# VH-VL binders against q9umr5: the designs that were tried, part 220

Target 1, 268 residues: q9umr5
Amino acid sequence: SYKPVIVVHGLFDSSYSFRHLLEYINETHPGTVVTVLDLFDGRESLRPLWEQVQGFREAVVPIMAKAPQGVHLICYSQGGLVCRALLSVMDDHNVDSFISLSSPQMGQYGDTDYLKWLFPTSMRSNLYRICYSPWGQEFSICNYWHDPHHDDLYLNASSFLALINGERDHPNATVWRKNFLRVGHLVLIGGPDDGVITPWQSSFFGFYDANETVLEMEEQLVYLRDSFGLKTLLARGAIVRCPMAGISHTAWHSNRTLYETCIEPWLS
Short names: E, the ipSAE of ESMFold2; O, the ipSAE of OpenDDE; V2, 0.75 times the mean of E and O plus 0.25 times the DockQ between their complexes.

## First folded at step 10 (VH-VL)

Design y11 (framework fv_nofazinlimab; at its last look DockQ between E and O 0.67; V2 from the best seeds 0.00; counts 0 for: pae E 5.4 > 2, unsure alone 74.8 < 75)
Fold by ESMFold2, look of step 10:
Structure y11 (fold): chain C 268 residues (1-268), chain A 123 residues (1-123), chain B 112 residues (1-112)
Amino acid sequence: as target 1 above (268 residues)
Amino acid sequence: QVQLVQSGAEVKKPGSSVKVSCKASGGTFSDYAISWVRQAPGQGLEYLGYIIPIFGTANYNEKFKGRVTITADKSTSTAYMELSSLRSEDTAVYYCARTQYDILTGYSDFDYWGQGTMVTVSS
Amino acid sequence: DVVMTQSPLSLPVTLGQPASISCRSSQSLVYSRGNTFLNWFQQRPGQSPRRLIYKVSNRDSGVPDRFSGSGSGTDFTLKISRVEAEDVGVYYCMQGTHEPYTFGQGTKLEIK
């Protein structure tokens, strides 16, 4: 029988958004128990990411307990950061495949349609002023805002991303790395036509340098220092990169070719 | 100024579906969230769900058990609410209303309302 | 779901006198520091609802000064300092902090 699948949604999202993904899984892996977690829906998705991690942890514990052979995670957009934090803070997780579906794993920076909903036009070029304040860190989008031109502010103010990336020292860093490394596979999915994740290579742990030139995962300090286990996972053959062009941000979970190519092989 | 104009009254049989439209004017439609609220005759207001057209994401009140579908067409600045498997208790005036979000000022919920669309479900 | 409870449900008032409507939520409506998404709506007979107050105490444009909102956490109040004939209708509180959004039962304001 197939391992259960747990789905974690993104910003302004809900379980209904994944109806097509559920159909694909049912067709290719009949009998798979799929749970799309119905927490922090809609505007609740702006709550601090650590609060969301705590809530999602409470929801996944009974599912994992009932599946001693393991579970799979499919985590979309902002949800991929929630899931990565879960893998770090849970010393008892049994995740085989962590499928990161167009998630801003190294953060977000840039002007996108995503921001037009949330911010006045006048503020979007200076979002670091809001996000790197205590007030701003109460909002999830600011928890992973990563301004390459104000990296000192990022490193000092980020309450979430800088911690789970091991970019700021903290007493649990060694334990979090150990926990994360228990994952069977890390499947990274994203593409150049996403339109929201900026740079889109953030979905593959790439990110801007100070000149807004994208450095790939293997060029990042967090990789080189192996701060949370990326270098170890890559050496182990546990990282799968599955880029696909032609898919917009809201279409990742409703594209059958993407599912068959990048997701289906990992739902053992 | 923002205006929300809804489609006209509908009379439907039990078990059928109805699709109500809500056309927005006076502003940038992609910056809106459009919510749907109904009011049975002589009764209070009941929330159905909303859509954020720029992302196409919709959220629903679970009371409707998947009977409601909310969509948007950005090219026509129009949101739609479709209610299926109609019952007599679905007889109500259906309203659309706007929400706008600004992280500095927070949500501005239901600051503009459509004129309402009467949906009558009878045998 | 968050339950919103209004009191009174029927409010007969003398023209020119004050009116007060209470709204209590089953859980805190504080979304973030400084933000509580509690709204008040007026529905005149035969009309669509109209928002009067947003975020507890902020009066919408074109709403007369005689309307004010107050409260915190779970307990909220709409006040009309001097009721006018045009104020007849049903008043609803609504919370926008927790999905699904929910309304109070309504308070029918009538002139004696």
Scores: ipSAE 0.111, ipTM 0.631, lowest interface PAE 5.4, mean pLDDT 88
Fold by OpenDDE, look of step 10:
Structure y11 (fold): chain C 268 residues (1-268), chain A 123 residues (1-123), chain B 112 residues (1-112)
Amino acid sequence: as target 1 above (268 residues)
Amino acid sequence: QVQLVQSGAEVKKPGSSVKVSCKASGGTFSDYAISWVRQAPGQGLEYLGYIIPIFGTANYNEKFKGRVTITADKSTSTAYMELSSLRSEDTAVYYCARTQYDILTGYSDFDYWGQGTMVTVSS
Amino acid sequence: DVVMTQSPLSLPVTLGQPASISCRSSQSLVYSRGNTFLNWFQQRPGQSPRRLIYKVSNRDSGVPDRFSGSGSGTDFTLKISRVEAEDVGVYYCMQGTHEPYTFGQGTKLEIK
């Protein structure tokens, strides 16, 4: 039988968004038990990511316990960060494939219309004033806001991304790295036409330098220092990068070609 | 001035589907969410769900999950509410309403409403 | 779901006299940073609902100052200092703190 699949949604999302994905999985892998976790839906997805991690942990633990052969995670957008953190804090997870579906794994510094919706009175260049304030980190989007022009504020104020990346020292860094390395495969999915994840390379752990030049994963300090295990995973052939053009952010979970090319191979 | 203009009245048979449109003007469509509320004749207001067009994500009242689908077209600044498997108790005026969110000031729910769309379900 | 309970459901008022409507929520409506998303809507006969008050006590643009909202936590009140003929209609409270958003039953204001 196929390993169970657990799906974690993104910002302002719900389980309904994954109806096509469920259809694809059922068609290609009949009998697969797929659980789309309906937690922190809608506006509740703005809750602090650590709170979400705890909630999702409570939901996945029973599923993992009933699946001794392992499970697969499909985590979309913001959910990809939740899942990475989940795998970092769980010392007994049994995740075979962690599929990060268009997730801002290295953070977000976008200048898209969605930011205006969330921050109608603020510009992108000024979001650091909000996100790195004492109350800013109470919002999920700020937990992975990564301003390349205010790295000091990011490193000091980020209560989530900087920690799971091991960019700021903390007492759990070694353990979290060990836990995360339990994953069988890390499948990174994203593309240049996403339109939301900014830069889109963030889905592959690429990101801006201080001049807003996009550097690849291998050029990132977190990789070079292997702070949470990226270098180790790559070395053992556990990282799969699956870029795809022509897919908008809201279509990653509903594109058949994308599914067949980037997701299906890892649902064995 | 902000305006929400809805499609015209509908008469439907039980078991069929209805799709109501809501066109927004006087503001930036991507800056808002669109919520749907219905009101049966002589009754109160009932929340159905909302969509965030810029994200393309919709959230629903559990009571209507499986029957209601909310979509949006950013190019036309129009939101849609489709209700399937219609029954007599679905007879109501359906309203769209604008919702704003500001992380600094909080939520501004339902500050502008459409004129309403009467949907009558009868055999 | 959060239950919103209004009282009274029927409110006959003499012109020029004050009116008061109560709205109670089944749980606290306090949201992030102390914000409370309690709205009051007016629906005149044959019209769409119109928001009068947002976040407990803020009047929307164009709303006369004879309308006022107050309250906290789970108890809220809409007051009309001097009822006018144009105030006839049904008034609803609504909570926007917890999904799904919910409305009170409505209070029908009529002139005696």
Scores: ipSAE 0.637, ipTM 0.860, lowest interface PAE 1.1, mean pLDDT 94
ESMFold2 (binder alone), look of step 10: mean pLDDT 88; pTM 0.903

Design y12 (framework fv_nofazinlimab; at its last look DockQ between E and O 0.67; V2 from the best seeds 0.00; counts 0 for: pae E 4.7 > 2)
Fold by ESMFold2, look of step 10:
Structure y12 (fold): chain C 268 residues (1-268), chain A 123 residues (1-123), chain B 112 residues (1-112)
Amino acid sequence: as target 1 above (268 residues)
Amino acid sequence: QVQLVQSGAEVKKPGSSVKVSCKASGGTFSDYTISWVRQAPGQGLEYLGYIIPIFGTANYNEKFKGRVTITADKSTSTAYMELSSLRSEDTAVYYCARTQYDILTGYSDFDYWGQGTMVTVSS
Amino acid sequence: DVVMTQSPLSLPVTLGQPASISCRSSQSLVYSHGNTFLNWFQQRPGQSPRRLIYKVSNRDSGVPDRFSGSGSGTDFTLKISRVEAEDVGVYYCMQGTHEPYTFGQGTKLEIK
């Protein structure tokens, strides 16, 4: 008997995108109940991430309640940030494996195709003027925009990422850390050929310093201070890092080798 | 000037399928969202779904899910809508339309339309 | 699905007189930061729809200033200050805030 799997999609995505992943799960773990949450599709995925977290929370509560032995989360791209926030805000989550599938966990700072599609008249060096404003924080991409050259603005203006990372003081920090630490495993998946997540190491809690040198997870202040539990999880052996080259951003949930290597072992 | 040119009229039998094309010009196709809308004779407009070519993502009105497939070929700047298991009530003019996103200046939903493709389903 | 209800469905108007079309949604169309994706389209006989108004009140380029849109939340109005002969056709409101996107039933504007 396998734990139920809940799938949370990314920016401008839909449940149909995960059809191959569903096939793989059915082949290797027959009888697994898989729910792909069909919320905030398309343009709705630009709504503030806290609104999305609240909506997804309402959807997962009954699923978790019916599965007291636990559930697994597979969360793709922007969806990985939604899921991490869920793990922090839910006193009552019973997640065993949190599988973060190429998610910008430390933020995004990229002049990529999807940035050009969203902001055709702007470049990454100037988005801080938009994103670190009250108007900009009404859009999900700005909730995790992380300009390494304007860290003071990021820390003051971020309504989402700086809070769930514990980078800005807030009264819930202790409770959120406690809740997050109830997860059984944190499975981090991503790779250098993603083409969207920038730096791609954000999927592993790495990020740029002020010189755009990538610092790995263990070099980040949020890790060193254990602000939301990364250091504690690593010490428990609960963090799994599964990098894979040769996979573009839209292919993570449709690559069988990636599934067999990085996802399948964690779906007990 | 953005232009959307659709394939010609089709007559189909019930139970068959139809595939309508929509070729875009006058812009960068990968920046478009292409939507499909139909209009039965003498009736109003009905939304079918869309594709975002750069993401490869299609989304569908639930009413048509399972019967409609929307695809794009970036190399030819062409979107396609295929409707299967045709019925007489599918007789309509099928339009493609563009959405351009720019969060700063606003969304531009359905600012350009194709000329329409008449699909007639009769036995 | 969000239901869009137009009134009236048939609108005979004397040339040079004003016309007003109402559109009501079953849910709020407010998306973010005051953005409300309520659009108005005109379809002349035998032609494709043409967008007139986007985001409640913004006229498209080339649309005469006799056309105006207003409203908020769930109630919206398209007005034509002085109807001209070329205004004959069917007018649709459409919401783009919630998927699936939905249209009103249409209002057929005719010259008396």
Scores: ipSAE 0.152, ipTM 0.628, lowest interface PAE 4.7, mean pLDDT 89
Fold by OpenDDE, look of step 10:
Structure y12 (fold): chain C 268 residues (1-268), chain A 123 residues (1-123), chain B 112 residues (1-112)
Amino acid sequence: as target 1 above (268 residues)
Amino acid sequence: QVQLVQSGAEVKKPGSSVKVSCKASGGTFSDYTISWVRQAPGQGLEYLGYIIPIFGTANYNEKFKGRVTITADKSTSTAYMELSSLRSEDTAVYYCARTQYDILTGYSDFDYWGQGTMVTVSS
Amino acid sequence: DVVMTQSPLSLPVTLGQPASISCRSSQSLVYSHGNTFLNWFQQRPGQSPRRLIYKVSNRDSGVPDRFSGSGSGTDFTLKISRVEAEDVGVYYCMQGTHEPYTFGQGTKLEIK
């Protein structure tokens, strides 16, 4: 039998967005138990990510317990960060494949209509004033806001991304790294035509330097220092990168070609 | 001036589907959240769900999940609400309402409403 | 779901007299960032709902100052200082803090 699949949604999202994905999985892997977690749907997805991590943890623990051979995680957009944190805090997870589906794994620094909707009166260049305040950190989007021009504020004020990345020292860094390394495979999915994740390379742990030049995963300090295990995972062949062009952000979970190429191979 | 203009009245048979449109003008459609609310004759208001066009995400009242589909076309600044498997109790005036929600302040929640669309479900 | 309870459901008022409508929520409507998303709507006969008050006490543009909203947490009130003929209709409170959004039963204001 196939391992159970757990799906975690993104910002302002719900289980309904994954109806096509469920169809694909059912067709190609009949009998697979797929659970799309309906937690923190809609506006509730703005709640602090650590709160979300706790809620999702409570939901996945019983599922994992009933699947001794392991489970697969498919985590979309903001959900990818939730899942990475989840795997970091759980010392007994049994995740075989962690599929990060167009997630801002190294953070977000977009200046799009998407941002305008979230913050109608703010530009990305000024958002640090909000996001790196204690008040701002009460919003999920600010928990992974990564301003390359205000690295000091990011490192000191980010209550989520900087911690799970091990960019700021904390007492759980070693344990979280150990826990995260329990994953069988880390499948990173994203692409240049996403239009939301900015830069799109963030889905592959790439990100801006201080000059807004995009550096790859291997050039990132978190990789070089192996702060949460990326270098170790890569060395043992556990990281899969699956870039795909021509897919907008809202279509990653509803594209058959993407599913067959980047998701399906890891559901066996 | 902000306006929401809905499609005309519908008469439907039980088991069929209805799709109501809501065209927004007087603002930037991508800044909006469009919600749908219905009102049975002589009754109160009931929330159905909403869509965020820029995100392409819709959220629904659990009561209507599986039967309601909310979509949006940014090119025409139009939102749609489709209700399937119609029942007599679905007879109501259906309203769209606009929210320009600022996650920081919560500004302009349900500040403008459409004129309503009467949907009658009858054998 | 959050239950919104209005009282009274029927409100006969003499012209020129004040009116008051209560709305109680089954749980606190204070959002995580501190805002309280409680709206008041007026629906005149044969018309769409019109928002009068948002976030407990803020009047929309064009709403007469005889309308006022107050309250906190779970208890909210809409007041009309001097009822006019044009105020006839049904008034609804609505919470926008918790999904799914929910409305009160409505209060029908009539002239005696």
Scores: ipSAE 0.582, ipTM 0.831, lowest interface PAE 1.1, mean pLDDT 94
ESMFold2 (binder alone), look of step 10: mean pLDDT 89; pTM 0.911

Design y13 (framework fv_nofazinlimab; at its last look DockQ between E and O 0.62; V2 from the best seeds 0.00; counts 0 for: pae E 5.0 > 2)
Fold by ESMFold2, look of step 10:
Structure y13 (fold): chain C 268 residues (1-268), chain A 123 residues (1-123), chain B 112 residues (1-112)
Amino acid sequence: as target 1 above (268 residues)
Amino acid sequence: QVQLVQSGAEVKKPGSSVKVSCKASGGTFSDYAISWVRQAPGQGLEYLGYIIPIFGTANYNEKFKGRVTITADKSTSTAYMELSSLRSEDTAVYYCARDQYDILTGYSDFDYWGQGTMVTVSS
Amino acid sequence: DVVMTQSPLSLPVTLGQPASISCRSSQSLVYSHGNTFLNWFQQRPGQSPRRLIYKVSNRDSGVPDRFSGSGSGTDFTLKISRVEAEDVGVYYCMQGTHEPYTFGQGTKLEIK
């Protein structure tokens, strides 16, 4: 009997996008209950991430209650940030494996076709003017926009990422850290050929310094201060890093080798 | 200017499937989403779903979830709509249309339409 | 699903006179920053739909200036200031704010 799996989708996405992942799980773990949450599909994925976290929380509570032995989360792209926030705000979650599938865990700062499609009159160098405003924070992409050249604006304006990373003081920081640390394993998946997550090392809690040099997870202040538990998890042996080259952003959930290497081992 | 050219008419039996193509030209295929709309004889317009080719993501009207598959091939600038388990009430003209989203400056919904593809389900 | 209700459903109009079509939505169509994704389409007999108006009041390229759109929130109107013979067809409003996108029932405009 396998633990239930809950899947959380990304930006402009829907539950249908995961049909291949569902087939892989069915082949290797027959009888596993897999729920792909069908909330905030398509354009609704642009709604504020805290609104999405609240909606997904309401959906996962009954699933977790029916599985007292635990559940697994597979969370893709923007969905990985939703899931990390869930782990922080839920005092009673029973998540064993949190599988973060090419998620911008330290934020996003890139001029990609994706950005051009969403913000055709903007570039990464000036998007901070939009994102670090009250209007901008009403959109999910801006909730994790992380401009390394405007860090003071980021720290003051971010309604989501700066809070869940513990980069800004807030009254829930201790409780959120305690809740997050109840996870059994944190599985980080991503790779250099992703093409959307920028820098791609954001999927592994790496990010740019002010000179756009990538600092790895262990060099980040949030790690060094252990602000939400990364240092504790790594010391416990609970962080699994599974990088894979040659996979574009939209192919992570439809690549069998990726599934077999990085996901399958964690679906107990 | 954008042009959307669809595949030809189809006659199908109940229980089978149909796959309609929509070839885009004029501008880049990555500049917009492709939506699918149908119109039964003498009836109004009904939305089926869309695909955003640059992301490879499709989204569906819940009414058709499980029966409709929308895909895109960026290399040929072509979108496809496949409807399975056909019933007589699926007899309709199927249209593709362009949809372009711009969160800040505004955009046009369904500004260019294909010529339509008649799908007849009988016998 | 957002219900789009048009009235009238049948609109006989004397050539050269104004025509007005109402469209009402069951929910607000305001998305973000005040943008309202309410469009109007014309479908002439035997043809594909043609967009006339986007975002409530913006006339599409090549659409005669006798067509205008107005409204806000849940209540919208398409007006034709002087109906011509070529205007015969079915007119649809559509909302693009909430998935699934939904259309009004259509208003058949005829010259009589």
Scores: ipSAE 0.100, ipTM 0.619, lowest interface PAE 5.0, mean pLDDT 89
Fold by OpenDDE, look of step 10:
Structure y13 (fold): chain C 268 residues (1-268), chain A 123 residues (1-123), chain B 112 residues (1-112)
Amino acid sequence: as target 1 above (268 residues)
Amino acid sequence: QVQLVQSGAEVKKPGSSVKVSCKASGGTFSDYAISWVRQAPGQGLEYLGYIIPIFGTANYNEKFKGRVTITADKSTSTAYMELSSLRSEDTAVYYCARDQYDILTGYSDFDYWGQGTMVTVSS
Amino acid sequence: DVVMTQSPLSLPVTLGQPASISCRSSQSLVYSHGNTFLNWFQQRPGQSPRRLIYKVSNRDSGVPDRFSGSGSGTDFTLKISRVEAEDVGVYYCMQGTHEPYTFGQGTKLEIK
């Protein structure tokens, strides 16, 4: 039988968004138990990501316990960060494939419709004043806001991304790295036409330097220092990068070609 | 001035579906969410769900999941609420409301309402 | 779901006299970021609801200053300092902190 699949949604999202994905999985992998977690839906997805991690942990623990052969995670957008954190804090997870579906794994610094909707009176260049305050860190979007022009503020104020990345020292860094490395495969999915994740390379752990030049994963300090295990995972062939053009952010979970090319191979 | 104008009254048979529209004007449609609330005759207000047109994402009250579908057309600044498998207890005035919270300024939910659409479900 | 309990449900008031409506939530309405999403709506006979108060105590534009909102955590109050004939209708509290959003039962204000 196929391993169970657990799906975690993104910002302002719900389980309903994954109806097509469910259809694809049922068609290609009949009998697969797919659980789309309906936690922190809609505006509740704005809650602090650590709160979400705790909630999702409570939901996945029973599922994992009933699946001794392992499970697969499909985590979309903001959900990808939740899942990475989840795998970092769980010392007994049994995740075979962690599929990060267009997630801002290295953070977000976009001036997109998302930003405008959340902060109608703010610009990208000024959002650091909000996000890197204690008040701002109560919002999930600020938990992975990564301003390349204010790295000092990011490193000191980010209560989530900087920690799971191991960019700021903390007492759990070694353990979290160990836990995360339990993953069988890390499947990174994203593309240049996403329109939301900014830069889109963030889905592949690429990101801006201080001059807003996009550097790849291998050029990132978190990789070079192997702060949470990326270098180790790559070395053992556990990282899969699946870029795809022509897909907008809201279509990653509803594209058949994308599913067949980037998701299906890892659901065995 | 911000206005939400809803479609006209509907009379439906049990088991059928109804689709109510809500056209927004006087503001930027993409800047806001649209929520739907209903009110049975002589009763209180009940929240159904909302859509964020800019993202195309909708969220529903669990009570109505599976029967309610909320959509939006940004090109016409119109939101829609479709309720299927209608029953007599679905008889109510259905309202759309502008639903947005600005994290910084404090602008909040449900500041503007449509005029309401009476939906009557009867055999 | 968060249960919103209003009291009283019926409120007969003499013109010119003050009125007070209580709204209690089954859990705290304080969001993690500190905001409290408690709104008060007025629904006059045959009309759509109209927001009077947002975030506990902020009056919407055009709302007379005789209306005031107060409270914190789980207990909230709408006060009308001097009831006028145009104030007849049903008043609802609503919480927007927790999904799904929920309303109180409504308080019907009538003139004695």
Scores: ipSAE 0.552, ipTM 0.811, lowest interface PAE 1.6, mean pLDDT 94
ESMFold2 (binder alone), look of step 10: mean pLDDT 88; pTM 0.902

